Miniprotein binders against q9h3h3. Designs and how they scored, part 110

Target 1, 235 residues: q9h3h3
Amino acid sequence: EDGFTAEHLAAEAMAADMDPWLVFDARTTPATELDAWLAKYPPSQVTRYGDPGSPNSEPVGWIAVYGQGYSPNSGDVQGLQAAWEALQTSGRPITPGTLRQLAITHHVLSGKWLMHLAPGFKLDHAWAGIARAVVEGQLQVAKVSPRAKEGGRQVICVYTDDFTDRLGVLEADSAIRAAGIKCLLTYKPDVYTYLGIYRANRWHLCPTLYESRFQLGGSARGSRVLDRANNVELT

## First folded at step 9 (miniprotein)

Design p71
Fold by ESMFold2-Fast, scan of step 9:
Structure p71 (fold): chain B 235 residues (1-235), chain A 84 residues (1-84)
Amino acid sequence: as target 1 above (235 residues)
Amino acid sequence: SPEEIREEIEELLEKALELLFEARKLFREGDLETAIKAGELSIEAAKKAIELAQKAGSEELMKRALIAAEWAVELAKRLYRETK
């Protein structure tokens, strides 16, 4: 069932958030230490639940890099959750527009570009490029999942402050492309994550707001971005 | 009715999920004590869902409720470990 899948995925995401994170915080750590940190913790080798043969013996939920200017604002997540329960009880239709209204009302505006890559050199190289862009100030914050014991793909998340700010979302895409990333990127607002809106959700909502595809020899941006919710080409 | 019981179980599962998100948020904000309380409420909601699913004889709903309970318990164990 869709409900079953959404609940399972939400629980996995919460567990990762609760476990310890490996963080390079450029607000308090010199940029010159980044290359050594990246060499010590390549995401293809960091294991989710720890392994004596990996860089970590204990569980790791996320590997993250915070930019020098990073200042998180999660908004009123408690108010959002209460309003979400009220909405579900009200019988009102649950649509992208209604969720956008909830997010704006409670100032839960952050979102992220996602890229999924198999464990290996290409993942580690992509993460290193993103991490350097964060430390150099082209991106604000990013994280990458550790290697799951079942061996599936890993995800790199690159955050922006406001999913309704189209230009800010596009600027982040440009910075990702400038870092050498050529894979498919999808953008999801954090409000969907907080409410458990994944691919198999009971309301049949598309969890992706924007999609970016690399374009070799194309536009100056290096990519084409589509607004999935409105089915409109942005670039 | 069977449909009313299904709706009640699904409501309890949604409540358990909301409480897990609340616990996660509180933990990130450094309020471990309130996070633990939210986690305990999540476990309570999941347990009620299990009881109703068993009463309803629904294998599908029972499996969903057991998964919700398993994750709520796992989260609680992690939160308690942080207090040591």
Scores: ipSAE 0.000, ipTM 0.254, lowest interface PAE 14.1, mean pLDDT 79

Design p72
Fold by ESMFold2-Fast, scan of step 9:
Structure p72 (fold): chain B 235 residues (1-235), chain A 84 residues (1-84)
Amino acid sequence: as target 1 above (235 residues)
Amino acid sequence: SPEEIREEIEELLEKALELLFEARKLFREGDLETAIKAGELSIEAAKKAIELAQKAGSEELMKRAEILAEWAEELAKRLYRETK
């Protein structure tokens, strides 16, 4: 059911955010320590709820790398949620444009490129590439989910400050490709996450704004980016 | 040929986008003068792509060119505001 799936995903996301994070913070830690940190905490081995046989004995919500210039700004999430409740009762159409305006008004502008990979060395290698790009300044911040007890794919999230800055979103895509990533990428504004809007929602909104597919050799950018809302290729 | 025109449009669109990235990089590095020039060249490339896409009757390429022209003009306005 749509409601069940959205509620379950929102609860899991909140639990992960509340649990401890393993963080490499390039603002306070020398870049030379990154390789040792990545070797200590490969995401395929770090367990979500802790296991004495894994790198962590205690729960880990996310494994993250903060760039040297990273300055967190979540905006006014409480104000956003209150305005969203008001919008739902107003009779005003709920469209991507209306959500974009709510996000701008409340400064909830961050978004992320998502990639889903099975646990294993390919995931660990992809994460290492992303982490190095963050520490070297080509990306601002990224995180990867730990291994779930039931298995399944893990997610790498690469954040941008402002989803309305479309060029910034494309610059991040280019940097991800330059880091050696070849899998499918999708881009989602955090406003959709904070409001609990997932693929199957009652307003039929597409929370994914862009899709990026790797292109070997034929394009200078290394990828083809599709604007999913308008079904138009941007690159 | 239609294929040659499409290829020229795609090259102009790629050039326009790369010039936008270059302008943003130059701005971050403090080279506002060269950033503005790169932005202006991006607008020129995007406008040429619009013109060729109109002649070719390619609604898809014209829409892509219009989007890039919009982004280039928005960036140029931002860069010009930084001169004040």
Scores: ipSAE 0.326, ipTM 0.752, lowest interface PAE 3.4, mean pLDDT 86

Design p73
Fold by ESMFold2-Fast, scan of step 9:
Structure p73 (fold): chain B 235 residues (1-235), chain A 87 residues (1-87)
Amino acid sequence: as target 1 above (235 residues)
Amino acid sequence: DTREELIERVEELVEEILELLFRARKLARKGVDPEEIEKLIEEAEKLLREALELARKAGLPEKRIEIIREWVEELLRRVREAVEKAS
């Protein structure tokens, strides 16, 4: 929520990544099993730290779906983090361009479209649509946060391989819209997440590159995309 | 044309450019005839020139026109690289 420090947010993100994940892996599991898996683990009911009466008794960090063609490539995250520490001590300006260059150099290129929804039917329905698109090959991989003890919105993350591949980012947006998603979407490179850079950071960096809004009429792709860095509408 | 009509036309052309580039990249992944793919890329380049001209006629700020140009040119470069890699 509001008022969290970057250190607190980074610690929570690290804990979620370290805790067990509930994964539907289409590389090894038949697509026919997806609907039963989604019914068993609706994200509005799966609790972050486990709870008697929820689908899980143990902590769950993320609920994820891997597509048949998904090939994980995390890049050199350790090298990225070391270079980031060196940049901070160098006295050189920390800008979006220098961060982008660090990401390219260390092959930390993945990024994600995010949507934030309150716990409930709409969240579960949106997640089911995204999960089906992943299993059917329109998207590569996605995950959704479990229900937090503190409450608040849950997040669905839909990943792309390369945030510098703008066409691929837009193709993912189109596939999300084709899956029936109508809420606001924002696109963020994973390099910002790995370095613990969030919206309110000391370097005044904007980790959001694009914003997508549902557009019922006048758009073949179903959305209007804004370039957040330049504050320019692209579609 | 009114200024509002010109701006709508620019938005339509950008949307058409994106559809052509999506198609070109999809065909490249399938190993389709390079000549078919090149025709889509050439059409996208033609529409970009038209969109930039209409944007200037509509009175959009020069920095905004340059951002749109650079954005679409980067997409075109990426598609051309993907086609060359596939070949």
Scores: ipSAE 0.005, ipTM 0.409, lowest interface PAE 10.6, mean pLDDT 82

Design p77
Fold by ESMFold2-Fast, scan of step 9:
Structure p77 (fold): chain B 235 residues (1-235), chain A 84 residues (1-84)
Amino acid sequence: as target 1 above (235 residues)
Amino acid sequence: DTEEKKREELLEEARELIMELKFLIRKAKRGDYEEALKLLEEALKKLEEARKIAEELGDEEELLKRIEILIEWVEELLRRAKRA
């Protein structure tokens, strides 16, 4: 949770992005092939750097599923980075509002729900549920990390197009819950990732905008979503 | 102007060098292999400079360890990028 740990994690993420991905692309692959693909590449068994005993002999950075309507748009990341440097040298206050404004101006709007699960059948079952929701059109795109050599938890990332679209963020949460996911979820805009802003940053920004907790019993929705920035319940 | 002030500024410089690495790696991921090699080599030089600063500070063992891990990773990425 310190700054150095966050920087090590950022380096790991960049390395994973550069390595090959295992992708089920519903834009070009029939939905009927998904179950066989999931059986071939369960994330608890796919190894980060390859192993003769695993489904992969070569390194795998991410295992991803692209929905039929998925259209990647990172926005103007170069413009965002230039504006961020200008903001830092200007001496103007760096606040959640100014970062949100930068993201909107440069169309860097995507964000993601994150869940962390230990390797095993529960992870594989959760990923299968998410992958089916993506292929069926309830979610747009998702990815899961492969198994690291040292073990530890794996992460499932479920993306939305626009972190400023609260309704869209909540709809993704509902779809994740409908897939049977009951663990804690946290939502992070990609603008924070592109600018290298993590939990223990010098600007004291909270990169987590929302958190979702599963509710038992009387809730028709199945989850309680909190707006972390404003400290207000949305559901 | 004291030794304590200089120490704190060297430590902050080392952290800034590590932060710059994130942008260099991101640019390298987007470029072709020859462009990526160039950017990763510059990142390696910055990490080696940060390592020297951390070593000069003495008891910054955690910072030094983090820098060494990043150096190993950049070296591995350079090896991969060289396989064109």
Scores: ipSAE 0.000, ipTM 0.157, lowest interface PAE 16.5, mean pLDDT 77

Design p78
Fold by ESMFold2-Fast, scan of step 9:
Structure p78 (fold): chain B 235 residues (1-235), chain A 84 residues (1-84)
Amino acid sequence: as target 1 above (235 residues)
Amino acid sequence: SPEEIREEIEELLEKAMELLFEARKLFREGDPEKAKELLEEVLKLLEEAIRLAEKLGNERLLKHAEILIEWAEELLKRLERLLK
């Protein structure tokens, strides 16, 4: 069952990636236009498959904001997938360390902080804060899912370019908190997404590396970050 | 006292984390010599934190210090690659 669940999630993700995206690109668009763009496309109202009553009549896979310095680098995903198949066939232990090494070898280094929020004002407010931080240069790039046909929570993904740059991952968390975000955050390397590591995986791996919780009072960083594999609070 | 030793370890770990962020910033801003100096200080603080955590028998504080040592060593390797 675990394999079927991972396959289904991968198919849905691929469909969203292939459908059109609504993008605010700070590399080519003045920052002064952001507020109007956010008002036109609030993620709680943008529908996944289009609806005459929503801001979009056609399908939208993702709503994204690119920072001025954003330069995409996905690495060698095909080489990663081939090496992953070989590793599984080899009988060698599959651990966070072996996955990290595969990612480094194939330069598949990006990762993301995830937050899941119900459709509504809180989601739209959180997305606006993240989008402003991206355009102002505190974060590199972010995207948010459109509203699904059946409803349910939407996800905001805030990307970092290198999950092995652990201090950079924590700096992104601090920037998210500085943007006014107070909900639970989890950090997932894209290598786990490409290899189908989700909650119920057959290798019993934790699908995220870090968990961030908002901290009130007396904390210089504004959050408590947990290393999930080691169960150690880092901040 | 055990409680005073715990507080000392926590203070060492907090200072190590602060210096790790500063070293990373210096590395990005093109001051690798100062970044290396700070990383060497980080490793000394963390070695003392390990010594005290082992004496205290506190497994979580020991593990915390070990994680930060791994982070500091990784930054040093990146810095050494850049300097070559």
Scores: ipSAE 0.330, ipTM 0.749, lowest interface PAE 3.7, mean pLDDT 86

Design p79
Fold by ESMFold2-Fast, scan of step 9:
Structure p79 (fold): chain B 235 residues (1-235), chain A 84 residues (1-84)
Amino acid sequence: as target 1 above (235 residues)
Amino acid sequence: SPEEIREEIEELLEKAVELYFEARKLFREGDPEKAKELLEEVLKLLEEAIRLAEKLGNERLLKRAEILIEWAEEILRRLEELLK
């Protein structure tokens, strides 16, 4: 199958995190500059490794917007990785519950709502809406992938501080919907990302904790949110 | 000292990761010859990291280097098939 495995996808994700980011930081930049920045760096036109025809001549790993109140906290990722290695060596069952406990113990609590969109106007429009929500304080931080040379969908990631804080996760969903987003959203805790657990993994774990679907003629929140682990609709 | 060896392994792994991602960039941009050259350098750095990790007895660093070698070898295999 082409020879690209989950490990190769993880390596590409790590490369994106290590390459330079294009950042609009509302903590240090006036909100009035956002529209010009969005016009300069539309995600459908920013290329992953630079291109003479694109806004960037150098590699860009991510395009990000930091909110005025954003305070980064990755937790103890090294301790998490050590505990994960010990868990695998122990022979004890690897379940969503054990990963949740590892994340809590090591304070690796952040997570993100994900949406996947094809390059083009709809992607750029969705990103602009999310970026404005971040700068206006309805969301804390977001990033979007640049366009890959091989094509394919791009991803917008909208972060929350604590995946165990259900109300915070739901508030972010509501803000995304208020920004005009109607596509399927999935929520993934960062602990799964740091441990390299993607859709096709050895333990058959589902890294998606919540799903949000736009509700036509629906609730006051504009969406239905499902807790996939417990198969319960969140109100 | 064990601490100096650990630092050396971490520096080798950091350099290998940098070159690996540069090779990926070159491969995507249509320069497979340069990508292959960088991947061969990646493999040399990772083999040294493995040697030192085995000497140190650090299983985690050893596993990290082994995983990166598998990634690099798979991409290198594909590049070798493309070069004629």
Scores: ipSAE 0.000, ipTM 0.142, lowest interface PAE 15.3, mean pLDDT 79

Design s1
Fold by ESMFold2-Fast, scan of step 9:
Structure s1 (fold): chain B 235 residues (1-235), chain A 84 residues (1-84)
Amino acid sequence: as target 1 above (235 residues)
Amino acid sequence: SPYLIRYKIEMLLRWAEILLKRAEELFKEGDPEEAKELLEFVLRLLEMAIELAEKLGNEELLKRAEELIERAEELLRKLEELLK
């Protein structure tokens, strides 16, 4: 936050992606083993850089669960980054619309619902619910950050394959709520992450497309989803 | 992709240099614990850069990473002496 936040966050994100992951892969592992795996690796106890007193002695970048139908497709990230540099050099307007077009052109379509929770039972319980929904097929893939050395909130990321598919984004929100999650959720396309665009950016772009808040008073659905860019309620 | 690997190395080296300068500033400002934490992260980024540069076979990028490691380790030694 002190003038080096964007570079620090970008470096931490790349380091986490490159460090080893703890993965429950439902494509190759029986669903009956999930509960034991969740008990062995609760995210509130798994440390980012390893600790003899934690479940891991070595660094862990992410704790992830892959669904049976999960097929990773990051698109053409290389082409996206080259096009982004060309766009900046060209002097053309940099708007949400131009980023959306770059993402579509290069097939970088994935996005994620994010929830931030303090280390503890509530985080571990939320992650277990999400992991079960992934293994049962209501969600495609999810990951959670390990505990940082200084503490602070951890993040659960629940991915969808196409951020331009509003129905798919809303269906994921519904599945998250059905899993018992009641905290604030925000949705971010991966294109913003790959380009290193966070809240405090030069172009005043909002990387959050949707916001979901739990609200009492719905019989079939307990959430209000807002389109942040257009300030329109979708539910 | 060799291009993507090279891009990652160059970004890791760029961020390592920026964050190393910040760690040096924190040391001068009297924040040795925070400087040490950031420096340990910088060394991790440089280890990753070296691993990727070795796989890519790029000796120039390896040398750049090694130069930054030497600079980082010098600051780390000063911090460890101060924090004894």
Scores: ipSAE 0.406, ipTM 0.812, lowest interface PAE 2.4, mean pLDDT 87

Design s10
Fold by ESMFold2-Fast, scan of step 9:
Structure s10 (fold): chain B 235 residues (1-235), chain A 84 residues (1-84)
Amino acid sequence: as target 1 above (235 residues)
Amino acid sequence: SPELIRYRIEMLLRWAEILLKRAEELFKEGDPEEAKELLEFVLRLLEMAIELAEKLGNEELLKRAEELIERAEELLRKLEELLK
């Protein structure tokens, strides 16, 4: 909203990434242990900074599930940041196309479907569905935020390897819907997160590339996906 | 990489300074509860910056973090006097 909102969100994102994560790693842990792990660490009860009354006494940045085939590739984030500073000082227009080219040049290609839910049963149920889809191989990796000190909505992030691969993005959406998720989803490339593109950004860019809405009475896909950048319906 | 670690420290320090200034403004505007909450987060960012700067062995970055901590602790002292 004001000039401090984007910096605050960026600082919180980096702090969460640097704090310890609670991880179920299907590459090294049998799938049969997932249900017990989910029961031990429901996201509505895990606290961001630890609490005697919660499952954790120490800070937790994220609760994550890694699929068997998960192979992280962050790209050249340092090169991306340097190019971004150069672009801003050049006075050239900042557009979705310019950011896309920076991301491609520096191999910062990952992105994520986002869903925001209030703490409670619906959040925990949605997370359990996503986690099972990851462990079963329908999704690659996902994470969910812990409960904030003052409460508020928590976010589930479901990652894809390449935000420029529309088919891969749509396949992830279908898998999320097949897991029983019916809420609004938005898709954000990680390049936007690294560069601090949030809702109230000074370049007036839409902070997400795609939007998915559940289609209750509709066809086989279960959702309508919109390309926000081009204002084109994909499904 | 040392370059990435240095970059992270510099960003943490930059954000800590911006948010500390905002916490000081909130205190002056009569929002001490919100100022304290933001200040607690600022102190956490500075703790992270110090840990990384110590690992990197960079005295300049350590000194910058320590200066911001001193400023943050001054605000914390004022908030504690006001609230209890």
Scores: ipSAE 0.449, ipTM 0.831, lowest interface PAE 1.8, mean pLDDT 86

Design s11
Fold by ESMFold2-Fast, scan of step 9:
Structure s11 (fold): chain B 235 residues (1-235), chain A 84 residues (1-84)
Amino acid sequence: as target 1 above (235 residues)
Amino acid sequence: SPELIRYMIEMLLRWAEILLKRAEELFKEGDPEEAKELLEFVLRLLEMAIELAEKLGNEELLKRAEELIERAEELLRKLEELLK
């Protein structure tokens, strides 16, 4: 455990959010243009800081697809952050339940299914499937990280409006599986991201709220979903 | 909106200062390549902080960002001289 790791990860996340995004916006762009856009910007080839040999010469923070009905609502992030500082000084226990209550109070409800894949054909194919599901209306919005300078796995994030809405979370999982995705999926509420809670956090909290594992011969949804915070199987 | 932007600037400046201190340590420890890579990231964070501070019109935050840029540029000058 390194004392600088959490700050560095938080800074990287903020920088990615603030750098330019490559966006296919189905609210303003015909769906027929998607295949050409995906061919132009495969995530395995788009570089984080730009490169003459890649599709981008300038930095790209995220590659994203917005669905036709996408309407972002971040909630009261400022109020959440003030309450978080108060919570840390209060001595009250910092638990998944406490964070959930903070998120509900400040309407910071969005969250995301995460999948981590190595750069290459499988990543590009998975992203294309997710992007088509977004444009066709089965998912609301998704983004994928560009290729980092040092390599490593890239992440696809598939967002839902409300991490407390189990049915909505499960519907997104089903749509991801229907797109042909078979890897492990983990679900993280955006409240954890805003508060800097990653794998190596000082409160030793599991940063994942739900997990989805592909199962052959499983339910019609094709996956087993576990609520890690409440220790309940949802499928 | 203005309060959220101010919070974002404060966080960018805090992280930039922490990572700049780490870059300075790496330089002193004899790892100039890693120091330069981290410093380039610090400079990106400071550019973002400056853009937000200008948008917000907050002179004090802008000045704080500019002071960290000066410190970062001093380390960059030393690294470029060493890595010639």
Scores: ipSAE 0.455, ipTM 0.829, lowest interface PAE 1.6, mean pLDDT 86

Design s12
Fold by ESMFold2-Fast, scan of step 9:
Structure s12 (fold): chain B 235 residues (1-235), chain A 84 residues (1-84)
Amino acid sequence: as target 1 above (235 residues)
Amino acid sequence: SPELIRYEIEMLLRWAEILLKRAEELFKEGDPEEAKELLEFVLRLLEMAIELAEKLGNEELLKRAEELIERAEELLRKLEELLK
């Protein structure tokens, strides 16, 4: 689908982060207003660069829901990127362990469960379920991409505050499943996003740390979670 | 934070330059439609960099963004004429 590189994907992510966001902030907005907000801004209809026929006339980078207890902490991304440039020129091996240590040193600990869905009812329904779980306090924060001009899958990102906290990552997976989500999920630490670790990267790193598959009757949590780096089943 | 704004501008300029170079390569390789799509995205990134540089009042960063825009717009004009 893409004739573009990892640089193109990183630039798209940065552009989305810099453009305005549509935010439901449960810290300042009553939960009773969520359903009306979701109806006004279904992600399948919100356009990336705006148009008169969509809910938005201006560009939208992300559609987000912040939980009541949400406290953003991006860490030292500036220091992380400077250290990454130094690491690349040092000749030191670039491994998941090395990136983990770099993230810890610079306090860039957040990560996210990713789900990719085609525009339509299933995307909007999945997003509504996630948004309600955030407002109810079972998840901390989530965002979903707007519809691209060319079409293609959209992504829902469900964040946890510390990718090194395995239990917290698994609890988020359980909450996503409890919200009715049955599609494939993958977990990516934000350090990988900031450093441009995507598929087919030059270091041959797996771009995600965990994978969650919905499994009927197998797990009490409704899913089977695999640690992709160590090839170990966690549930 | 002025330091954070400066950092964001420098990142936008870095990514724009990398993608502009790729667009120039696509044009030379005979992929004018892909080059144009990538170049339109580059121009969007540079517009954001200019807005931030103007708000920051940093003339050096503004000049760097404007130089990249001039280079990008020149390639875009060539592509638009070719794709008529």
Scores: ipSAE 0.000, ipTM 0.199, lowest interface PAE 16.0, mean pLDDT 81

